# VHH binders against MKRN2 opposite strand protein (MKRN2OS), part 12

Target 1, 223 residues: MKRN2 opposite strand protein (MKRN2OS), of Homo sapiens (Human) (h3bpm6)
Amino acid sequence: MHCAEAGKALIKFNHCEKYIYSFSVPQCCPLCQQDLGSRKLEDAPVSIANPFTNGHQEKCSFLLRPTQGTFLREYDGRSDLHVGITNTNGVVYNYSAHGVQRDGEGWEESISIPLLQPNMYGMMEQWDKYLEDFSTSGAWLPHRYEDNHHNCYSYALTFINCVLMAEGRQQLDKGEFTEKYVVPRTRLASKFITLYRAIREHGFYVTDCPQQQAQPPEGGGLC
Short names: E, the ipSAE of ESMFold2; O, the ipSAE of OpenDDE; V2, 0.75 times the mean of E and O plus 0.25 times the DockQ between their complexes.

## First folded at step 4 (VHH)

Design p36 (framework vhh_h_nbbcii10_fgla)
Fold by ESMFold2-Fast, scan of step 4:
Structure p36 (fold): chain B 223 residues (1-223), chain A 123 residues (1-123)
Amino acid sequence: as target 1 above (223 residues)
Amino acid sequence: QVQLVESGGGLVQPGGSLRLSCAASGFTFSEWSSYALGWFRQAPGQGLEAVAAISGSGGSTYYADSVKGRFTISRDNSKNTLYLQMNSLRAEDTAVYYCAAELGYSPFEYDYWGQGTLVTVSS
């Protein structure tokens, strides 16, 4: 399922002592109806990047998607996420009760964690072959699938740990990988989903900025 | 503003020992508990080789087979410093040694690198 809005950034601007979020600066303030086009804004609008990407265009990356539907439309913020690993040719490798799937579509709205970096030249040449060889082993046959310990996440993390070991890096357990790389991205995604859905339904979203306490001039970022 | 500065390199005889230090600035050592830290080396005319790594969560270590049992990686929270203790040095250990830090962008990347310190093992 394609969504024309999936790649669209949000903007944040100040008016009426509020932060206003929208897809673009409107002609009139939604709160006071003042014409914003005839007067310049006091502060420049801030662009908020879409945290989702087309996973089929992300090379050598760890991807997350909802098991059902898309992040922006259907995801409830609580349901389990399905994960996969991309090769260099737009294929997403993922493990399910039906074995290893090699998807050419379905990951168009994903959270991406980059894995292979430009300085890993030797690994880049071997990536697709190594991923395929890993994925065709007897360990990842359909009858081996088990929801708690031998699933899409353990498949992806075991591959990541094989590459980490080969590159002289420390292996990660599920908790370490999740807290360091997954959770920061899912928190950002959750915030973006909330803003996006509100803007989609109402045309804008408004927040009160809490007043800054007496603090040094440095350390901005709270309103 | 993140910087890593290596020290402790030099000339040593085969069978000798050296301790390398890597002083970090731009982030506090308490934040290192969430980061991976490592030592890499590059011998003349060779590519970069991973030598040792220590987990950001503390305690877990990795060593290349070529140095296992001879080198020890450690860190000091009070000094914001990473160490590599190198014992029983061999001619093939001659290289520029780099410290590196991974700060959460990718598990396969060290985002910040020091300038390197030269270790020469020669008679």
Scores: ipSAE 0.208, ipTM 0.588, lowest interface PAE 2.6, mean pLDDT 81

Design p37 (framework vhh_h_nbbcii10_fgla)
Fold by ESMFold2-Fast, scan of step 4:
Structure p37 (fold): chain B 223 residues (1-223), chain A 123 residues (1-123)
Amino acid sequence: as target 1 above (223 residues)
Amino acid sequence: QVQLVESGGGLVQPGGSLRLSCAASGFTFSYESSYALGWFRQAPGQGLEAVAAISTSGGSTYYADSVKGRFTISRDNSKNTLYLQMNSLRAEDTAVYYCAAELGYSPFEYDYWGQGTLVTVSS
């Protein structure tokens, strides 16, 4: 029902010494009402891509979603995220207290981290079998689940490291993977959610254009 | 503006040694950076082969089975340089060697590549 809203890009443009965010460049500036015709802006408008995708359409990818609700509607920016790995047929493999789940739905609004490059054709052909064989290991049975150290994230990262080793790449620890691939995307997603909700509520969102740094005195009331 | 420049290639006799260097510009090697670095090679008529890789901190390394025990990857963050020490070279090691850097798009993607340096193991 709301798939078009979830996939909608944002536009950032400059007018009235402000950055203005909206779903599209309006005919007139919302602040001064001046006609904006596409050639009357100082700089070209910037498209801000939607950071969310339908995870069931992403092949061989690491996905993140909120444990409850969706990113754009319910996510608070602090609650736990659930993670999974996609196969080539739209199934999201993920690990929970019920063991490995193979979801055909529920990941329609996800952050996606692509894993395989197009030139990794040999691994692409083996991916679904490798993921299934990995997932049926005794290591990922329900009774082995533990919230802090043997969970959906450790399941996904262990699989990623198996594939990295098979492709002649160095393994990643949890901190390195999180900082390098997860945090930049969740930070971008958080900014997008803030802008999206404000535009949805008010029709546009405005921020000041940053000026050259003027250093006011820190605690300078004493000088 | 990110660039990787390889050097140290050349002609060497079987059983000899070479040290390849890769100088980075446009970004800095840091113990806290998310950059991973690697060496790849392409022999005449063959595809790209991963040779060695080193983590951001230098604490984790990978080597292809064909070079394990003969090649050593290292990095010097103060000199912004990646190295590959190649010992006991064989005719089958003849290839163009590429330096590559990974900057966080995908754990399987090296985002930046050097132009390559030719290593010929022959008389």
Scores: ipSAE 0.157, ipTM 0.535, lowest interface PAE 3.5, mean pLDDT 82

Design p38 (framework vhh_h_nbbcii10_fgla; at its last look DockQ between E and O 0.33; V2 from the best seeds 0.00; counts 0 for: pae E 6.4 > 2, unsure alone 62.9 < 65, grease 26.4 > 24.2, SAP .76 > .668)
Fold by ESMFold2, look of step 5:
Order: sequence, then structure tokens, then C-alpha cells
Structure p38 (fold): chain B 223 residues (1-223), chain A 124 residues (1-124)
Amino acid sequence: as target 1 above (223 residues)
Amino acid sequence: QVQLVESGGGLVQPGGSLRLSCAASGFTFSDYYSYALGWFRQAPGQGLEAVAAISWSGGRTYYADSVKGRFTISRDNSKNTLYLQMNSLRAEDTAVYYCAAELGYSPFESYDYWGQGTLVTVSS
């Protein structure tokens, strides 16, 4: 009955020498009240890509979600994030104090870092086996869970590093992986959340011109 | 297709200044798959030397000791362009300067990209 929706698309258009963000082109400019029918805009509206996706439709990916709630409705930018790895069927393997869970639902609004390219078909056939074998080892039993050093993030990163080693690639430490692959995406997500909430609350959001602004901080705590 | 195109090289006297530019296409500096940009140089008969680098956010910079205080790396996200301001140039700065990016979609698909190089000659 109720569909799982990651959120509405956003658009940006230029009017009154300002950038106006909204879910669709409104009938009238919210600032000057001029009719904005098609072809009256100086530049065509630009679609702003939604940084969130249904994680269960992502294959072989590293996913992030808030530990509680959803990004668009409840996330405050400071709460802990939970992470997991998808197999080729969109099942999210994730480690917590309850051990490794194999979730078929609950990750419908996730940040996704794809880990394989489509041209790596041989790796996809081995991925599910690698992930399952890794996950059934005694290292990830519930009683081994520890908030700082043996948690959801270390589980996911250790798996990634095992696959990198199997492919002859250099391993990544936590700081390196986070700065290169996680922070850029959480920064974009933070900006999107700000816009989305302003538009939901007020119908639109306005900036006067592109200016150097303080970028959102890195996302909240990881795992 | 990722491309890096340098410009601004040339002949300059010692003590002079040059500004190198690197126009990037095929990705944007604010994209979540771009994570390091930098300048390298190679003098004749020498290996590559890392000159300066800037993080994807612009908040962290690196400079080789040989250029610290004289060179400044910067970028303009709206123009998708990386810069190297070179002041107080010396003969030992003579080299081909390359713009480089380390980027990729994921850790399993990360690649270094290089520009064609631009020659800087510091000579009387």
C-alpha cells in the first residue's frame, strides 16, 4: 500500500537574479509573483540529483543510513550512522551487537558507495560467496561486538579490504576510506537535506548567488 | 571522459611569477568521486616530484619543502579549474608541470589522471 520513497527530486531555476529551489516549477515566482509558465524562465530548470537511493536495489555497495530514523525526516547531522554491504540481490549485510544481520528491508533511504563496476562481472559471481563466508566466521559473533574497534564500520571496511587484497589492490585504513569515499557523499547529502526540508516547510528555498559558504560538517558519528 | 588541460607555462626570469591553470572536464570538483588534486613536475633527467596538492574540500594543502612559501595551490569550483601560483621563481623550478587527479567511483575503481604537461622555463 505504502510505497518506499527515498524522497522527491529537487529542481533549481533562475529568476529575479536568484537561484530558487523547489520540487517543481511553481505557477508564480515566490518572490515577485510573476507567472512562470513554461518558456518564461531565462534558463531551463536544472534537476538536482537525489543523493539517497533504495539500498536494496544497489548491488555490491557500501551503504550508510542513520542508526535511527531516516535522513530526510529525522537526521540531525550529528547522530551515529549505521553501515552495511549489499550482496548482488540487495540484501544488506550489517554487523551490530546482535551479530551479522542480512536485511531485506530498512535501507530504502541510504547513501550508496558502489564497490564494483558493471565490467567486473567475474567479481560479482564471487561477491556473494565472499560476503557470506566472511560473515559466518567467528570474528563477527554478537559477543565480539565493541563500539570503538569491532563494530559495523570495521566489519564493512575489513570486508572491503579483504576483497581489495584478493584483487591485488592496496588496502585502505579507516581515515583514508572515510575521507576519500564517505565524506564527499555525506557532505552532498547534508546540503540536500537542508534544501529538501526548507522546501517542504516553506515551499521553496532561495539563494542570491553562488558564494563560498561554510560547507556542512562531515556526517555524524560512523557506526 | 576525464581530461585535465594545463595552461600558463612559459619563459620567465628568475624572481618572476607565473600562474598555471588546469581545466578539468569529465568530473566536477564538488562531485563525491573526486578526492585529490595536485601539481607534479619533472625536470630534465629527473624523476617526478610532487609540488603541491589540495584535498577535494579545499581544506587541506600540501607543499614540497622546495616551494613552500613561494607557491600557492588553489581552485575555483565554479570554473572547475585548479591553479598553481608560482612566485619568486628560481632556475631549479624549470620543469614540465603536470596537473593530476586521483579520483574514482569507489576504492575498487580508483585511477590517477594526468594532464599533458606545461613547460616552465626560468632563465635569464
Scores: ipSAE 0.040, ipTM 0.413, lowest interface PAE 6.4, mean pLDDT 81
Fold by ESMFold2-Fast, scan of step 4:
Structure p38 (fold): chain B 223 residues (1-223), chain A 124 residues (1-124)
Amino acid sequence: as target 1 above (223 residues)
Amino acid sequence: QVQLVESGGGLVQPGGSLRLSCAASGFTFSDYYSYALGWFRQAPGQGLEAVAAISWSGGRTYYADSVKGRFTISRDNSKNTLYLQMNSLRAEDTAVYYCAAELGYSPFESYDYWGQGTLVTVSS
């Protein structure tokens, strides 16, 4: 297995009436040991994109990370996720019991939800100022922190809604934001983690055709 | 290109049932992370009315008060198809029914797509 390919996209291919997942197409089928170079696959292999990004390289984005460890190695699917908002310079703004933190590191393996497109230049010019002004408000002092209703998630969503309102757009409630933007990404991430860990341990992962997979349990609470 | 094609409309007697289908092409129900799917209708001489909507996961649904308890929205991601099961139909349900999709990656950017519509006539 090449180290340069670690943490890159996974591949899925068909052989022996199975879907086989691996880091690359092997020379021989792991199930029947036949040479795959002399026998063509039924369908072209498909790439499964890595759902994790370095959050410090994502501009104007909503980020999720486990409160302990990383997604690929330590995340158990039950522990709370911590969330933050990036500015245009790689700083992750996030709210905790210690107030608003401005992190230059620690979010290197994150799920990212882009909030602005790179071509939205006018909005991007105002973003860092809006985020800093919002974050220095008395509403986000340490003594105001409360696990259920005044936490990292409510901080991030309130900021998103302030910007949406300033741009004449509809506000989002927690359920709407979570269902539309968070859940699709966390479910893909959970599937990827399951495949990645199995391939890391055994070199490949196999399912029947047609593929039927149970979805992993939902992750822990946000913040 | 994105297309939504409705089917299943027709003439039905009051108290009857119909199932509308909306086949999507040019995107899959799992490709876009900020989409919503739904049904709208327009009765003769009336404005456009939202009927039902379903979220990406199928975990959240919305129904207009006029159809609540009678209509059921559902989706089949494997067939890339949206459904509207219409029960206990009434004359006032007569309308052209449109399938709609909201697609986007961001809370700040979305695109709406519409089907051509399918006529439902409820009469004796």
Scores: ipSAE 0.313, ipTM 0.595, lowest interface PAE 1.9, mean pLDDT 83
Fold by OpenDDE, look of step 5:
Structure p38 (fold): chain B 223 residues (1-223), chain A 124 residues (1-124)
Amino acid sequence: as target 1 above (223 residues)
Amino acid sequence: QVQLVESGGGLVQPGGSLRLSCAASGFTFSDYYSYALGWFRQAPGQGLEAVAAISWSGGRTYYADSVKGRFTISRDNSKNTLYLQMNSLRAEDTAVYYCAAELGYSPFESYDYWGQGTLVTVSS
């Protein structure tokens, strides 16, 4: 069942001195029932990008998905996340108690972190081989799986660090990688989920406009 | 549009102090669009050098060895402003200082937004 819902963009628009979020701009403001027809360009709706992508379309990427369910439907913010690495063909390599798996499906709603720059052609050409060679190492046998330290995350991070090392780059520890790349995306995802679910339930979501700090009036230089 | 605007540069004597500010607009530090904020500098005829960085969470700071113990990076989320406190300034600190924001698209560090820079001159 293609989660058709994963593709819904959110729209933010201003009315009634509020930000209103919806799947589409309604004809009338849900707050004051005024017609939202002719708006100034400054009041143009803003599309909120879906932070979730089809992981199988994300080449050479680090992927996050819920271990169970989907981000938009079942994820409660506490459930365990599963991690994977995509090859150039969208196969997701991931490590579990069953060993390294190569998934052709199941990552259709994922958070993605690109691992290669677009200009890294040489690494991209070797990526699949390198990922396969890495994954066939005895280090990632099923019996070596440990929930706390030798898991899906360590598998992905170790691979990333091997790539970084091969490129003469500094390796990242778990904390650095998490803080730098994972946390921002998961927070964005969390916000999106909140908005999405609220809109799904109520048809819209309303927030206060961040007070544009009134730029202090440019002191009219008394001529 | 995302903009970074540096200020606070100027002429200072060796051993002096200066505080740079970087006002960010078009995004908020709390919006989680950036995973790092940083200061860079470019001395005349030299390449761009990373000076200091602060992680998105604010929990980690990074400093170049050349400025460690003298410079302090900080941010005020309420003002959406990044700061660089520079103490014990040296002639070699003379440079254009740039503020940058990194969005964290890849493990390869790339700052996506840059200010226009502010000149710091350390001279007797």
Scores: ipSAE 0.159, ipTM 0.541, lowest interface PAE 2.0, mean pLDDT 87
ESMFold2 (binder alone), look of step 5: mean pLDDT 79; pTM 0.814

Design p39 (framework vhh_h_nbbcii10_fgla; at its last look DockQ between E and O 0.04; V2 from the best seeds 0.00; counts 0 for: pae E 14.3 > 2, placed apart)
Fold by ESMFold2, look of step 5:
Structure p39 (fold): chain B 223 residues (1-223), chain A 127 residues (1-127)
Amino acid sequence: as target 1 above (223 residues)
Amino acid sequence: QVQLVESGGGLVQPGGSLRLSCAASGFTFSDYSSYALGWFRQAPGQGLEAVAAISGSGGSTYYADSVKGRFTISRDNSKNTLYLQMNSLRAEDTAVYYCAAEPLGYSPFDESGYDYWGQGTLVTVSS
């Protein structure tokens, strides 16, 4: 397979009182055909971050991928995601009904959550040992696999919590880890997939400008 | 212009049930079925809380831990309507409930991902 490069960059700009999404600013507005040269846009274009990376180039990270296919081509938003943890060489440790697999390929289009904070880089020296020792435990034998409570996600989270404990930090339950680290990234990925596919098929994508809608009521974050 | 209008709020006793509806109209380039939809609530003096969300094309659902097993989000794309079935209501469910829409079809469990909002409907759970 060729050197992997996940997707093109996306931009958003305003014209004709709409948000227009594309791979680049076009010569003419796709809605009204007015020339967009000489900086006739009301606001500067905004880049949309690409949420995907080659997971095999990520060290010490929590990775997500679709169980089948890739995010940009096949993911339908319904299918379960598979997860794993990279060692320092980009090998992805992941648990399934077949036990712990050590993948050198197959994660080239992944969402990545780095697990080492800058103040933990001394842990990298021990990471591969911790991950291997954890993975050879009888807890992760194939017959112990269970879709709801003893699966790829619980394997990865249990390892993360072992690392947190070794660093003297508070452990995270599934809800805390998911809401803090996973959901923001999967939200961005879902938006990116929708935009990317529409732009590939039609050249651009358009939504209504929200400045003409009532604002949400006063709100605050929950953490 | 996208419009969302909630209905079905009111006074109910603890343990009771209530069904909220959100009628949607005014879609221009994307059909209703392409939008992700959500219910949010705000109790007096508190911040906005995500309650439930449902994606567009995928139909995936998500719930706050505080309502799992008691509330059910659903949508009827033929009627452009979003529902929240609220069972086993508790006093802590008292809030103004808001319908929200996200035009790209992903179902964020966070208010910052939603661009369109209704005006809200009050639900009061009290003896």
Scores: ipSAE 0.000, ipTM 0.163, lowest interface PAE 14.3, mean pLDDT 79
Fold by ESMFold2-Fast, scan of step 4:
Structure p39 (fold): chain B 223 residues (1-223), chain A 127 residues (1-127)
Amino acid sequence: as target 1 above (223 residues)
Amino acid sequence: QVQLVESGGGLVQPGGSLRLSCAASGFTFSDYSSYALGWFRQAPGQGLEAVAAISGSGGSTYYADSVKGRFTISRDNSKNTLYLQMNSLRAEDTAVYYCAAEPLGYSPFDESGYDYWGQGTLVTVSS
């Protein structure tokens, strides 16, 4: 029912004193070949939520995507990210050297930061008009685009700040917004991409359990 | 409902060791948790002091200068528990210790922007 519950992309489980990552718990341990269906795992398997979503299905959200390609397939961890703001009807508003674009496709694999909360019905009714009015201002014409100071990120953040002000909330500067909302999600996405690619290539991924050293059982004391 | 419950406090001699535990209910610890976890303390008549913190999505840790080299923060996601191992205890470590969980930024429009706090556990270091 929930996309996180229905779309479990990765799972982590413990066996052989290792963390094993895969798309599902296998019938046999890939390291020791023991049957996992007949023996209880020491710890319950942990589901790792897919950090990516179809941005065209996310209402009133801030989206990130690679400028070229997709996160899971082509993104190198260093190339520029492009950002946009969604309206209530699946359109992604984004600013580039060609001005404000209104995309009906292309954001199917995005990182999403929710903006409006479910109880903000009044703002939700005005959101599409506010976004369109903001986007048609002279500030966001093609000739004003500059990579470092007047770009897709400053476009999106300026709109977010306009809405925050309208709601009587404190505005955020670029550093504040990036540290609180963007960095945690891109960090999770980077870890997920690394695990996903390894599992896709090898069928599973293994790492050490970060735990206290096991001591051998003491058999009996000597004076 | 969300709760954090501390345990393991008590009386200990200077130079001794003590391990505090913080059991969480109503939400789950995981390697990809949206919660940063930490320990704070407050001596009688003093302000709240940050002691140690551990990130929600990785192994990054923070320690106050007063406890570096003596205290170790850790978490056990399978037990939904946060720990503070306290070694080489001093009289100045006497305080009520609080467990806290701080949600990472969900939305700039989320008014909940709250911290989950435990009720505290008393640690007394005396002869």
Scores: ipSAE 0.273, ipTM 0.681, lowest interface PAE 2.1, mean pLDDT 80
Fold by OpenDDE, look of step 5:
Structure p39 (fold): chain B 223 residues (1-223), chain A 127 residues (1-127)
Amino acid sequence: as target 1 above (223 residues)
Amino acid sequence: QVQLVESGGGLVQPGGSLRLSCAASGFTFSDYSSYALGWFRQAPGQGLEAVAAISGSGGSTYYADSVKGRFTISRDNSKNTLYLQMNSLRAEDTAVYYCAAEPLGYSPFDESGYDYWGQGTLVTVSS
C-alpha cells in the first residue's frame, strides 16, 4: 500500500493572528470557527512541500531512510538511518552486513541528495557502470562489514568520493559531507515530521504569527 | 549547499542609516512558497536577538519592538537577496547582524527555526 500520505504537502494559512498548519484549508477556522471563505490574496494558504521523495525516482542520488519504518510514522529521531545510492534507473545500491544490495523498492519515502549536476553528462552516462563496478569490488563483501567504520555510510561516501575524484574535484570526509549535505536536509525533514504528526494527531497545528504589520500598500503614487 | 553572505555593515553615527544585504545561494527564494528569511543580531555580551523576518510568497513581515518603525526587511527574488534597511540607528543597535533562512517557514520568529546562517556583518553605531 503506497502510503498516499507520504506525498502530501502541508498547508499553512493565517487566521486569528496565528499560523495554522493543516493538510487542507478547512471550511472554518479551528480556533474561532469563523468561515474561512473568500480570503484576501494576502491570506492565501501556503503549501509546504514534503521533503521526502520516492528514492526510486531520484536518479544518481544519495538516499537516506530509516532502517526501520518510515520518517513520517515511526522514526523517533534517534533510530538508525540507512543510506544508499541510486542508479539512473532508480535502483538503490546499499551496503549492509549482507553485502551490497540492489533495491528496486523500499525507498519510497527517502531524503534525497542529488549527486550529479545537470551538466555532468559524461558521468551520468557512465554512472550505472561505475556504480556496479564499484559495488562488485571485494571491499564490500559481507564479511567486511563493520558497524562503525565499514558500513552503509562509508560505502556511499566512498563511492561519492570516487566520483568526485574522477571529476577532478576535492573529496569530502564524513564530517564535511554530513554537515554540508545531510544535516540541512535532515533538519528540514525533522521539522516537517513534527508538523505532520501534530496535524495528524490534532487535525491542525498552530504557531504564533509575528504581528504581521501589513506593509502599507505601496502607495501607487498616482502622479 | 545553502550559503548566506551578509554585507553592508559598518560604522555609522547615531541617527544614520544603513542597508544590509544578504545574498543567498543554494536556496532560491522563488522556488519556495513557505520559506522564512530573518535578520538576527548579537550585541557584545548579549544573546542572539531576532530583528526582523519575512515569510513566504505573501511577504509577511515581522519586526522586533526595538526596531519597529525604524527597520524594514525586504527581499528581491530576482537577485535572491534579503535586505534590512536600518534607519534612525541608535547606539543600542550596535551588533553583529546575521541573516538566516528557513525553508519551511513555520518558525520565522524563533532562531531555533532557522537552519541556515550567514557569517554576520558588524554594525557599529557610534558618535
Scores: ipSAE 0.005, ipTM 0.261, lowest interface PAE 10.3, mean pLDDT 86
ESMFold2 (binder alone), look of step 5: mean pLDDT 82; pTM 0.847

Design p40 (framework vhh_h_nbbcii10_fgla)
Fold by ESMFold2-Fast, scan of step 4:
Structure p40 (fold): chain B 223 residues (1-223), chain A 128 residues (1-128)
Amino acid sequence: as target 1 above (223 residues)
Amino acid sequence: QVQLVESGGGLVQPGGSLRLSCAASGFTFSDYSSYALGWFRQAPGQGLEAVAAISGSGGSTYYADSVKGRFTISRDNSKNTLYLQMNSLRAEDTAVYYCAADRGYSPFDYESSEYDYWGQGTLVTVSS
């Protein structure tokens, strides 16, 4: 469990004609050892937001986590991601070969896509009941699980589409949902993981040019 | 600084064709390749109407019933440009056309604009 690190932002600052990434602005430049008073930095340091959140604190949201381990520690960028839907009480509903699981822990380092909007008070009051009723359907029993077509992702997306239809909106297919809501967040997460691991190992990370965002992990599909 | 700039509007006769372009600056389509890009229009005295949209991959497109079969949306990520090919134009197509990009916050975002970035618009007038 690395929940304390999930909220930790990274700092980017400029010195020695380089971009330097760290957990905090150090007392001295790691490259030239010069003291970093306010006059020694040309630009103000920039905070890079942590793309991960404690999913158990995200109400009515779609969550992604690695099937094995955590994003910051173990995720290799290639392994499959597991997905779930949160209720209003910190429980993550997710579908596996063991049926629908209701997790009170394990999603402390997740990518979150918010679903309900603040003005949807009526739906928020009914969300937990709708999610539970949906999840007890015979469609989501253990023996119905299939890695490619009837999995954690189809479970979550089918529920989202049920709510969209109840609200009079058009359903989304897997490609539409993934491309619009998932891929931008996983791309940001991949860049953050790379920087985080380098800083953790070396104390800082240096580049002499602005970095482009990495492409989303290949082979690291959704369940 | 994020900008979308439309071009290609103007006067055209009924039955004619026009190609609109939307050039993006301040971000690249590789950063926004996962986001929908679209064309909207507003005729004088009317509300905003969605005309066409294209997915980040270019594999999925949407067209309003009023333009289906006549208009074609496309994108070129290498040129950071969105296009709208308009054929068989009618007087009813007269409107200011807006380019828009949607970064996708939530599938349930009913209060926010569907699209986060908008161009200034380009006028298309269909008349004899």
Scores: ipSAE 0.134, ipTM 0.557, lowest interface PAE 4.0, mean pLDDT 80

